# Designs tried in a protein design chat: VH-VL binders against q96cp6r367to538. Part 6

Target 1, 172 residues: q96cp6r367to538
Amino acid sequence: SGRLLINSVFHVGAERLQQMLFSDSPFLQGFLQQCKFTDVTLSPWSGDSKCHQRRVLTYTIPISNPLGPKSASVVETQTLFRRGPQAGGCVVDSEVLTQGIPYQDYFYTAHRYCILGLARNKARLRVSSEIRYRKQPWSLVKSLIEKNSWSGIEDYFHHLERELAKAEKLSL

## First folded at step 25 (VH-VL)

Design e1
Fold by OpenDDE, fold request of step 26:
Structure e1 (fold): chain C 172 residues (1-172), chain A 123 residues (1-123), chain B 107 residues (1-107)
Amino acid sequence: as target 1 above (172 residues)
Amino acid sequence: QVQLVQPGAEVRKPGASVKVSCKASGYTFTDYYIDWVRQAPGQGLEWMGRINPYGGHTKYAQKFQGRVTMTADTSTSTVYVELSSLRSEDTAVYYCARGWYEFWSNSYTFDSWGQGTLVTVSS
Amino acid sequence: DIQMTQSPSSLSASVGDRVTITCQASQSISSYLNWYQQKPGQAPKILIYAASSRQSGVPSRFSGSGSGTSFTLTISSLEPEDAATYYCQQSHSTPYTFGQGTKVEIK
């Protein structure tokens, strides 16, 4: 029961878009700062093959829940699958574990980024997200998890889409 | 071709301020950081700080905190460094350098440099 | 701050010689080390990044090795145009710091 959050074409090449989103790029850092993320750390990509790489991100996010903490620690694990040189683009699977929030042990969020090159300076970005449960919560708890998680996820990726559009314009 | 162009030289008196420009061309301005590194005559290299042209966020070396200001103008693809309360010890060649994180290693590198601006602080 | 110490401070070698420059970090910097070449009156230029990755366009005679606290820049066969000052630089954490430099002269 995932949701498609981004499905847009940008006048940015696939490789550049990959660089922007999945390296410690000025765009990513600027974007995360806008999101008020702090203490951001990025590990290098690791793996025996350049077609299959893994890295870990850690950061602190603000929490707006009046009944909870004001911030939360996050561990995000990203796995990158490169497309062949002919196709261009990549797929990145992200698992996001948030600590210090209610019912943190019940769930994590998963996101799939799909970058598809359409032309030299054009690429499609598709992002889908889902909430994955480690154990089945009661109906009321599930409702709470869903409500809070999707609100944050949607805001994040909608903001990302807008910022990508801005970055696109700056390149003109 | 990637180019970072700086003015040739600046002369200031102690206590004054100097603002050095770095005009970037040949690449997408907001895809790279700009760092400033200075070199006193006959001495080594000293990192001053970094600016993210996308959003304008800056990181300064503690040594220059309170005296240094870095700014970026996306419309002109130009970065500026301003150093105030100048001292004789601030006499140096000031370089702007294009910085970026290599994708796989996540290693930060300076792959392009301006030709440097000689800033002389003398009475 | 992380201190970077190069050895030697200067050396003189003949064309064709193997030249080795060492850089020592005061703490582990993993592989976050760059090597630069600077000729008189010019800005530094990148040779090696990530400790062992050669920058595009850099001759194959230049190589970097090491991790943690000890790093080495090697020129397998010195050329006349290699006369310059070489700097290591840690990119592990800010403030980024440079070694004091190694001046390489040709005999």
Scores: ipSAE 0.931, ipTM 0.960, lowest interface PAE 0.4, mean pLDDT 96
Fold by OpenDDE, last read:
Structure e1 (fold): chain C 172 residues (1-172), chain A 123 residues (1-123), chain B 107 residues (1-107)
Amino acid sequence: as target 1 above (172 residues)
Amino acid sequence: QVQLVQPGAEVRKPGASVKVSCKASGYTFTDYYIDWVRQAPGQGLEWMGRINPYGGHTKYAQKFQGRVTMTADTSTSTVYVELSSLRSEDTAVYYCARGWYEFWSNSYTFDSWGQGTLVTVSS
Amino acid sequence: DIQMTQSPSSLSASVGDRVTITCQASQSISSYLNWYQQKPGQAPKILIYAASSRQSGVPSRFSGSGSGTSFTLTISSLEPEDAATYYCQQSHSTPYTFGQGTKVEIK
């Protein structure tokens, strides 16, 4: 059901990696531009508890499906769980709702980012993704959802991994 | 220590161009934005634009569109602003400033500034 | 563009006085407001970001408050070294805009 898409070590500290991925950082903006995402908005992190924070992202993504729209609106909700200061790192759960696409009411995608500090300037990033269904679609519909979703998800995170590697080199 | 170093002064004739450098040090160059803000003598502060050193994407104030070009050189950790078709009204101290979004509040702020470059446009 | 209006344009106060500077935005900017201090011949220096967060190294006598369209910078007890011009700046949307400044003089 779920897929592990990134499992890599970068010569970037956990805190810096967190900043790069989950703030409006030059890296994130540059990366999203490369992905041709538009109209990107980020809310501040908020929460009543120190245990976790939440924020919302909205953006427009290009769609390559010839039978659908050329773009889609996306609402992404992120929940951040900080790890203790000694361990470094964090976990971010992301729920991505894509609007304007066929069968949008049937499913959404969920992603878990795990940043683990290994050393002062070294951290592991693990990203896993899954498709979650609000309704059970017919077999053919499910196949289409799976095919289209995974192709996009895999491309996105593979690109992210490559770009992180590039950024890593620039910081040396 | 974070430092942004600019040249002291530039003098140009009307219609000419000026290119001001901002050399960054003491931090990871691509982790922060660089903005340019100018200040005419005895006047307030005016935002000119921002550059993302990671990729070189720029955003300019409409007032300067067509006349301003910001560039970044990652190899030297230097940002440049070039202003063309200079006018007397362009006489000002030009500051580069390090900008970043605070993680939790997502609030953009300038936490470090260059010492400024006085650009004088006179016939 | 978002217009930022500061009040007053200038003030004179004695050491130990409580000083208040206000900044009004032409539209809501949430909490995306910064305060800077600028002394003659120097670049601006950040004091407050996100309307109420004090920058590291800034004395505790400086505080910021407000949200939406109305903001305030407060110096609880004015010190001689606080003589400067203060600027508010909205970071809500580009182009970023500054208030016209408030010159604080010491009596």
Scores: ipSAE 0.930, ipTM 0.960, lowest interface PAE 0.4, mean pLDDT 96
Fold by ESMFold2, last read:
Structure e1 (fold): chain C 172 residues (1-172), chain A 123 residues (1-123), chain B 107 residues (1-107)
Amino acid sequence: as target 1 above (172 residues)
Amino acid sequence: QVQLVQPGAEVRKPGASVKVSCKASGYTFTDYYIDWVRQAPGQGLEWMGRINPYGGHTKYAQKFQGRVTMTADTSTSTVYVELSSLRSEDTAVYYCARGWYEFWSNSYTFDSWGQGTLVTVSS
Amino acid sequence: DIQMTQSPSSLSASVGDRVTITCQASQSISSYLNWYQQKPGQAPKILIYAASSRQSGVPSRFSGSGSGTSFTLTISSLEPEDAATYYCQQSHSTPYTFGQGTKVEIK
């Protein structure tokens, strides 16, 4: 049920790409500001080893709601996996819970980022996403959930891919 | 070799403005924040604000809100701070510092500093 | 704003002595505390981040400890080049604030 949103090679090494996407970096903060995300907080990574770590992000996103609130609150839990400390890349799984949207208690979204180092200054990023249901919605309601959620997910990751392409040209 | 190069000194009268440059080299300019920290003669350190060179977003200490402006020029890898409505109390050494969040701890540190610009405000 | 208070304001110690500097925050800052060293006429230099993590290239005689509101910088065996002023700085929330400094002199 998942969709592949990004499958691209960038002239950015795997370690730099990991820092750009998964630290409180100038790139990530600039990108989130372009998306008009506000109230962004990031916890430290914690876990049993550098190969298995977890963190929590909270932020506020804009929503298209002419009849009510113009924003929604998000809690994103990320889990980082690495094969070993010197592995050329990582996998980050995120689970995104949004409050302030229609049918919010029915579902959440999940995203998998895969970074594969190809050379010292080159890496592949794959991002795939899926919608996970907590409650079984009627077929028509499920169609509405999926239409709106996929529209937002695709816009976000298409924008991210464009910004990464722009940012790779700024390398030293 | 990371370097932040600033002019040595500036002199102004009360009520004037000053603009101090900070030219970065030896690293990817948009990968790090730049913060400004000042130190009055014989005194401690005071954070003024920071700029994100990726996109130009700024955050200022409330004390300076309304009279400080920070800008970044990606083409020259240079950050500027401008302080207006100068008072004698603004006499200080103004440092630019490279700031970043350490990946695992999310701790924000200033890991490289310019040598400072002495701004003197006097009649 | 989070106030940072260092103790002592100054100290004088002999080469080889163990030196301890404390820093108190007016509210919990978890482990978001940095230590800097500043010599006269120079810019500050980062020593310790995240309360206890030593910056690359910093001698092992420097160590940091603490969390919450109480933090300590320790120089296990003072060297002549350690004569400087030391600042703690919270990085928990803006505006980032510094302690008033601790001047360390060699007897």
Scores: ipSAE 0.761, ipTM 0.895, lowest interface PAE 0.9, mean pLDDT 92
Fold by ESMFold2, fold request of step 26:
Structure e1 (fold): chain C 172 residues (1-172), chain A 123 residues (1-123), chain B 107 residues (1-107)
Amino acid sequence: as target 1 above (172 residues)
Amino acid sequence: QVQLVQPGAEVRKPGASVKVSCKASGYTFTDYYIDWVRQAPGQGLEWMGRINPYGGHTKYAQKFQGRVTMTADTSTSTVYVELSSLRSEDTAVYYCARGWYEFWSNSYTFDSWGQGTLVTVSS
Amino acid sequence: DIQMTQSPSSLSASVGDRVTITCQASQSISSYLNWYQQKPGQAPKILIYAASSRQSGVPSRFSGSGSGTSFTLTISSLEPEDAATYYCQQSHSTPYTFGQGTKVEIK
């Protein structure tokens, strides 16, 4: 049901990794441009404490569609958790809703990013994903949804992992 | 600590080009944007554009589109701005500034500045 | 482009006085407003970001407030070293634009 997509140690401290992945950073903007995401907006984080915060991203992604739209609109809601304001790491849960794709009202995808600080300049990133259904499709439709969704999720997170590996060398 | 080092002055004739360097140190060069802001003598501040050193992507103020080019050299942690077709109104101090989005508010600020390069355009 | 208008253009005040500088945006910029201090011959220095957040190392006598189109920088008790020109700057959308500046002088 769920899959682990990244489980790697980077020579990047937990705070820096958080900034790279979860702010409007040079790294994130460069990465999203490589993915050909457009119309990217990020809201501020909002919440009662720095240990529990929420934000919304919107963007347009390319899709491979021979006859229909060449792009789809996405709303991603992220929730950030940490044990304390100076904890060495965080968890970010995201829920991704895509408009303009087949069966869009049947499902959304969910992703969990776990950052664990290992040392001043070292952290582990784990990313796992799942497909969540709002309505139960027939088996053939479910197979199509899962095939296409996992293909996109894997491409995105494998690309992210490669870019993080490249980026860590720019400071070492 | 964090430093942005620029040349002190450049002199050019109208119609020429100028290329000003900004060497960054004390931080990871590709973690921050670099913006250029100029200030004519006795005048206020004017944003010219920004470069993302991770990948080299740029955004320019429309006023400068077609005359300005920004580049970054990751191997030397240096950003350059080149302004072409200079005119006397381009006489100004040109600052490079380190820009970043504050994590919680998503507010973009210039938290460190070079000392400025006086570019004088005169006959 | 978003126009930023500061008031006053200059002021003169005594050490210990409360000083208030206002900044008006031509359209809503939410809280995406920065304040900078610039002394003659020096680069600008960030004081306040996100309308009200004080940059690290900035004295507590500096504070900012406002949202939308109207913003204020306050120096609660003016010190001699606060003589400078102050600029507001919107960071809501490019091109980022600055107010014309407010020159603060000590009497």
Scores: ipSAE 0.776, ipTM 0.901, lowest interface PAE 0.9, mean pLDDT 92

Design e3
Fold by OpenDDE, last read:
Structure e3 (fold): chain C 172 residues (1-172), chain A 123 residues (1-123), chain B 107 residues (1-107)
Amino acid sequence: as target 1 above (172 residues)
Amino acid sequence: QVQLVQPGAEVRKPGASVKVSCKASGYTFTDYYIDWVRQAPGQGLEWMGRINPYGGHTKYAQKFQGRVTMTADTSTSTVYVELSSLRSEDTAVYYCARGWYEFWDNSYTFDSWGQGTLVTVSS
Amino acid sequence: DIQMTQSPSSLSASVGDRVTITCQASQSISSYLNWYQQKPGQAPKILIYAASSRQSGVPSRFSGSGSGTSFTLTISSLEPEDAATYYCQQSYSTPYTFGQGTKVEIK
């Protein structure tokens, strides 16, 4: 039961969009700072081929839940699948593990970024998310996980979409 | 072609301030960081700090904390560095440099430099 | 701060010679090391990034190697235009720091 959170076309080339989102770019750093993320680290991409690469992100996020900690440590693993040179674009699968939050052992979130080049300076970004359970929680607990997770996920990607729109305008 | 253009020279008295501009062209201004590196006459290179033109976030070397201010103007694609309370030891060529993280290796590099601005501090 | 130490501080070599410059870091910097060339009156120019990646447009005679704390810039066959001062620079953490430079002169 995933959700499609972004499905937009930007007047930014696929390669540039990939650079913005999946490198330590000024855009990404600026965006994460706006989100109040701290202690951000990015590993280099690694893999046996340029078509399939993996990297790890670590960062600290603020938590607004009054019953929990004020912040949480996050480990995000990203896997990048490059499209052919003629097609342009890429797919990035992200698994996000948040530590220090209630019921952290029950679930993690997964996100798929799809960048599709439409023209030299135009690309579509699609982002879908889902909550994945390592074990089945009690119904009440599941409801709580769903409520809190989707609230955060939706806010994050809605903000990302807005910032991409701003960045797009700056490039004009 | 990527270009970073700086003024030729500035002369200041001790205790004064100097503001050096770096006008960028030939690329998308907000896609790259700008760093400032200075070089005293006959000496090596010294990193001063970095600015993210997207949002204006800065990181300064501790040595210059309290005296240095970096700003970016997206409308003119220009970055500025201001150094206050100037001393004779601040006499140097000040370079702006375009910085970026290589995508795969995540390695930060300066691939383009301004021609430098000679700042002379003398009484 | 991470200290970068180059060796030698200066050298003189003939055209066609193999030239090797070393850079030592005070702590491991993985492969986050850049090499720059600077000629008198000019800004530095990037040669090598990520320890071993040659910048576009840089002649193939320039190569970089190493990881951790020890790095090497090699000019396989020295050309007259290679007379310059070379700097290593760590990009592992801020503040970014440079070696003291190696001046290469042509005999």
Scores: ipSAE 0.926, ipTM 0.957, lowest interface PAE 0.4, mean pLDDT 95
Fold by ESMFold2, fold request of step 26:
Structure e3 (fold): chain C 172 residues (1-172), chain A 123 residues (1-123), chain B 107 residues (1-107)
Amino acid sequence: as target 1 above (172 residues)
Amino acid sequence: QVQLVQPGAEVRKPGASVKVSCKASGYTFTDYYIDWVRQAPGQGLEWMGRINPYGGHTKYAQKFQGRVTMTADTSTSTVYVELSSLRSEDTAVYYCARGWYEFWDNSYTFDSWGQGTLVTVSS
Amino acid sequence: DIQMTQSPSSLSASVGDRVTITCQASQSISSYLNWYQQKPGQAPKILIYAASSRQSGVPSRFSGSGSGTSFTLTISSLEPEDAATYYCQQSYSTPYTFGQGTKVEIK
C-alpha cells in the first residue's frame, strides 16, 4: 500500500543497517541533524520479546510557513518485528503524528521499513509510506494535505537513501 | 583490536591553548561516538563532551562551553579536543573514549579508552 | 547536574573477601549506571553497564545491581589484581557524571 520511497541494496549487513537506522547511532543522529530536527528523544525499545518491540521518538521539525510557526512537534511510534531472534532482517512500522500544522487532526503518516539480509555485508532496504485519515476532508483540503505530506516524505526518504549510500563507503 | 592512541604529555602556560589528538583504529570510525573525559591529579573523572564523527556534531558540558572545541577527521580516523584560556586547574590527564548506545535499552558506555594525555598548566 | 555519591571512599580487604561498593544518584537514573575500574597510571576500564550487565571479558566475580537511585558493585571473592579505584558513572543525561571513586586495597 501507499508509495514506495526506497528499494535499494546497500553494502551494509542487515544487523549493521538495523543499528544505523533503529538505535541511537552516530548515523541516525547525524542524519536527523542534517534534516534540522531538534529536541530529539528516543525511548528504549520495549516489548514481550526481541521479535516484537516498540519505541517512541519525539522531535521538532522545520516547516515551510512564511506567515506562521516555523516548526512543528512530532511523535513517532515505531514497532519492530522479527520472525525469530536470529532472523536476517526485520520490519519496522512507524506512525508519525505532527502537531502545529494545518489540519493536524485529520491525518497521520505511516511508514514501513523492510530490511532483508542478502549476505554478510549486503542488505536490501525497502521503505513505503501511506497517509492515513482520521477525518474526511473536502477535496481541496485533501489535495493540500497530500501535496505537502508527500513532498516532505519524499524529501526525507530520498535524503536518507543518499546518506546510506555515503555511509556504506565508510566501512573498515 | 580497538585502539585509541593519544600523545603522552603537553605543557602550557596559563592563557594558552592545547590541542590533543586521539587516533582510532580497529573499527569503523564513524560507527561510534568519541567522548572526552579528564582527571585532575588525585581526583575523579569529569566528562567534557562528545563528538559524533558522522558529520562532526558536538555536545559540550556547560562548564567548558566557549573554551572547548572538538573536531574529527575521517580521512585519518582522528579526533581532536582543543581547550583554550588554560588555567592551573585545567592540569589533568585527558582521555578520549569510544562511546556507544546499546540497541535495545539505550544504555551509553565508554567501552574503549585512550591511554591519556597529561596536560600540565604552569607559570 | 546529577550528583553521584560513592561509599566508602576507601577500603582494605583480604583476598577472598566479599567487597561491596555503593553508589547513590541525586535523582532517578533508571538503570543507566556504569562501573569502571582504574589502576594507577592506566585509563578506566568498563566492568558493568546498564547497572547489572557485565562487559565481555570481565570476571564473573564482579556483579552489579540496583535501579533508580541506589546501586551496588559486588566483588564476590577479592583477588590480588582487583586492587584499584572503582567509579560509578551515570549515563542517563548529560553532563555524564562520576562518583568520586572507591579505592580498594589488598591487605
Scores: ipSAE 0.765, ipTM 0.896, lowest interface PAE 0.9, mean pLDDT 92
Fold by ESMFold2, last read:
Structure e3 (fold): chain C 172 residues (1-172), chain A 123 residues (1-123), chain B 107 residues (1-107)
Amino acid sequence: as target 1 above (172 residues)
Amino acid sequence: QVQLVQPGAEVRKPGASVKVSCKASGYTFTDYYIDWVRQAPGQGLEWMGRINPYGGHTKYAQKFQGRVTMTADTSTSTVYVELSSLRSEDTAVYYCARGWYEFWDNSYTFDSWGQGTLVTVSS
Amino acid sequence: DIQMTQSPSSLSASVGDRVTITCQASQSISSYLNWYQQKPGQAPKILIYAASSRQSGVPSRFSGSGSGTSFTLTISSLEPEDAATYYCQQSYSTPYTFGQGTKVEIK
């Protein structure tokens, strides 16, 4: 569903990749720092089963506007689903709500991370994204929302993919 | 086997600086945080700060802000803490510790410690 | 800063005794409380994290309990090697802070 941003194999096992992306890890914090995110908080995972868990991230992102606000507030809700072939893996769905941007009440973005273990030190990561509307915008507003949102999503996930490739080379 | 190796002792005069090393081995250096904790003779433990070896970002206790600098060298798997403008009350054993967040509940623990470096500040 | 207060500051007990150490936080820290053991001339060693979770390799006679502001470390049957100073530490928010320590001696 939506656009596929990452579909790559890394020499990182599924469990380590999950730790890197979905815990308060040195990798995640370093990556968010490079994106210039600030005020980052992560809630614990919560749920009735370790196969179905939810957490909330909040952070501040920079935006470029010479005459307007310089930053926006984000609430990202992540839901983890565990499905385990013998090699392991998980799916994480995130919903990202941004406040302090034009037309913020019209839409949010959704992202699906799929981790599939291929070997003890090897996993595939797939990330796909979509834009979801809460209100129906006029066509010109929708075009603006789509252009700006996809630009940001693509920059974020291409950067993440590059950092994962860099990080796999630092392994012991 | 996880190891954090520190020098045994350093002696400095008041007003000087000291830089203490902590060499990590037995794990992927950039996968864990390193925190510094000191202990004055006969006293309890005091957290000084943390460094993320992935990218070098730091957080310092306000008490040390402006006097402490932490750095990491990924090529040697070594973290450094430098404390400037030393006073006699800075005499302490300085520990490096490996920190990690538990995946589910976000609890943060120091699961491995260096043996400590005794820094003595006297004239 | 979150203040951590341990009680007692020192105790003396016999091998086989049940030992209880308490730790009070100046505000709620949820369950983000660690317990460390430190023997003379050694670095601290983690015993309990997240208030009640035993670290791998820690004997089952050590247990932790509590949440919010009040926490307890229990040694169900004291052994000679348990003579040490014990510290609680909150990991709820920086700066992370430690209790003043509880020295446990064997009678």
Scores: ipSAE 0.770, ipTM 0.897, lowest interface PAE 1.0, mean pLDDT 92
Fold by OpenDDE, fold request of step 26:
Structure e3 (fold): chain C 172 residues (1-172), chain A 123 residues (1-123), chain B 107 residues (1-107)
Amino acid sequence: as target 1 above (172 residues)
Amino acid sequence: QVQLVQPGAEVRKPGASVKVSCKASGYTFTDYYIDWVRQAPGQGLEWMGRINPYGGHTKYAQKFQGRVTMTADTSTSTVYVELSSLRSEDTAVYYCARGWYEFWDNSYTFDSWGQGTLVTVSS
Amino acid sequence: DIQMTQSPSSLSASVGDRVTITCQASQSISSYLNWYQQKPGQAPKILIYAASSRQSGVPSRFSGSGSGTSFTLTISSLEPEDAATYYCQQSYSTPYTFGQGTKVEIK
């Protein structure tokens, strides 16, 4: 089961919003730094066409576990699907694999970003997330994975939405 | 039109500090990085550091660590570089440059430059 | 730090000539290489980014090629206004570093 985490309109054009979120932009770097992410690397986009591109992100995240590691390595794979030239916007699918955490071999998280241009300086952003299991965990383990994962995911995207709103205001 | 405007010149004595401004216009200030690059007379280009106007995070060249401070004012779209403990070797033209990562190639580039500020350090 | 070495340090050519400038990196920088033109009393101007992408507004006679450690800037037909110093710059990692420059003079 998935959750819709962002569904908001910003007074930012679709192309600019795409640039902010999916390039090594000042906004993205500033945002990730606020999240305490470190050692962030971004690969170039690559693919067979400009309508279908792939890239890889790596970074380190802080972990709030008194009995475990204080940080974890993350590999995020993003796939970008561009909308037609007249529509404006894009879809980005993200798969996030976190290493060094309990039950890492059981699951990963998946996110879909949908940017829809509404006007020259207006776009809608929709973000939905899922927890995907490579194998079925016991009920108690699953509950733990769900609790910890959704807490982190929701905090992340709620923070993202707030920062986008701030960036929007700075542009006025 | 994108513009980065700097003061013309500054004169300082050794041991003093200098603060050079870079006023940006013609684009969304927080969408681009600002880097500082200096050029001693008759010499090449030397990267000093970069500031992210969104949040104010900075990266400095190790050579200038402890002596350089970059700041950004979003209300005036102005970036500053301050260099302390000046020495004669710091005499140079200091440029601010707008930097950004190309979306597809993820390649960082300076596509716009200030006209430069000549900083002269002399006793 | 990554060292960037340009060749030659200076050259003189006639209008209409093909001019080639080389930049060598001390380690692989993939395609993270920019070329700038600087005229006396002026700030540098971007010509090529990502090794081979020409900046908007730059004449088509300017082109860039190469990857890894070896890069080339080519002026297919030299014009009088091309008299300047040219710099390569790696954007692979900080600190960003520049070549020592190549001064191009017109005969």
Scores: ipSAE 0.927, ipTM 0.957, lowest interface PAE 0.4, mean pLDDT 95

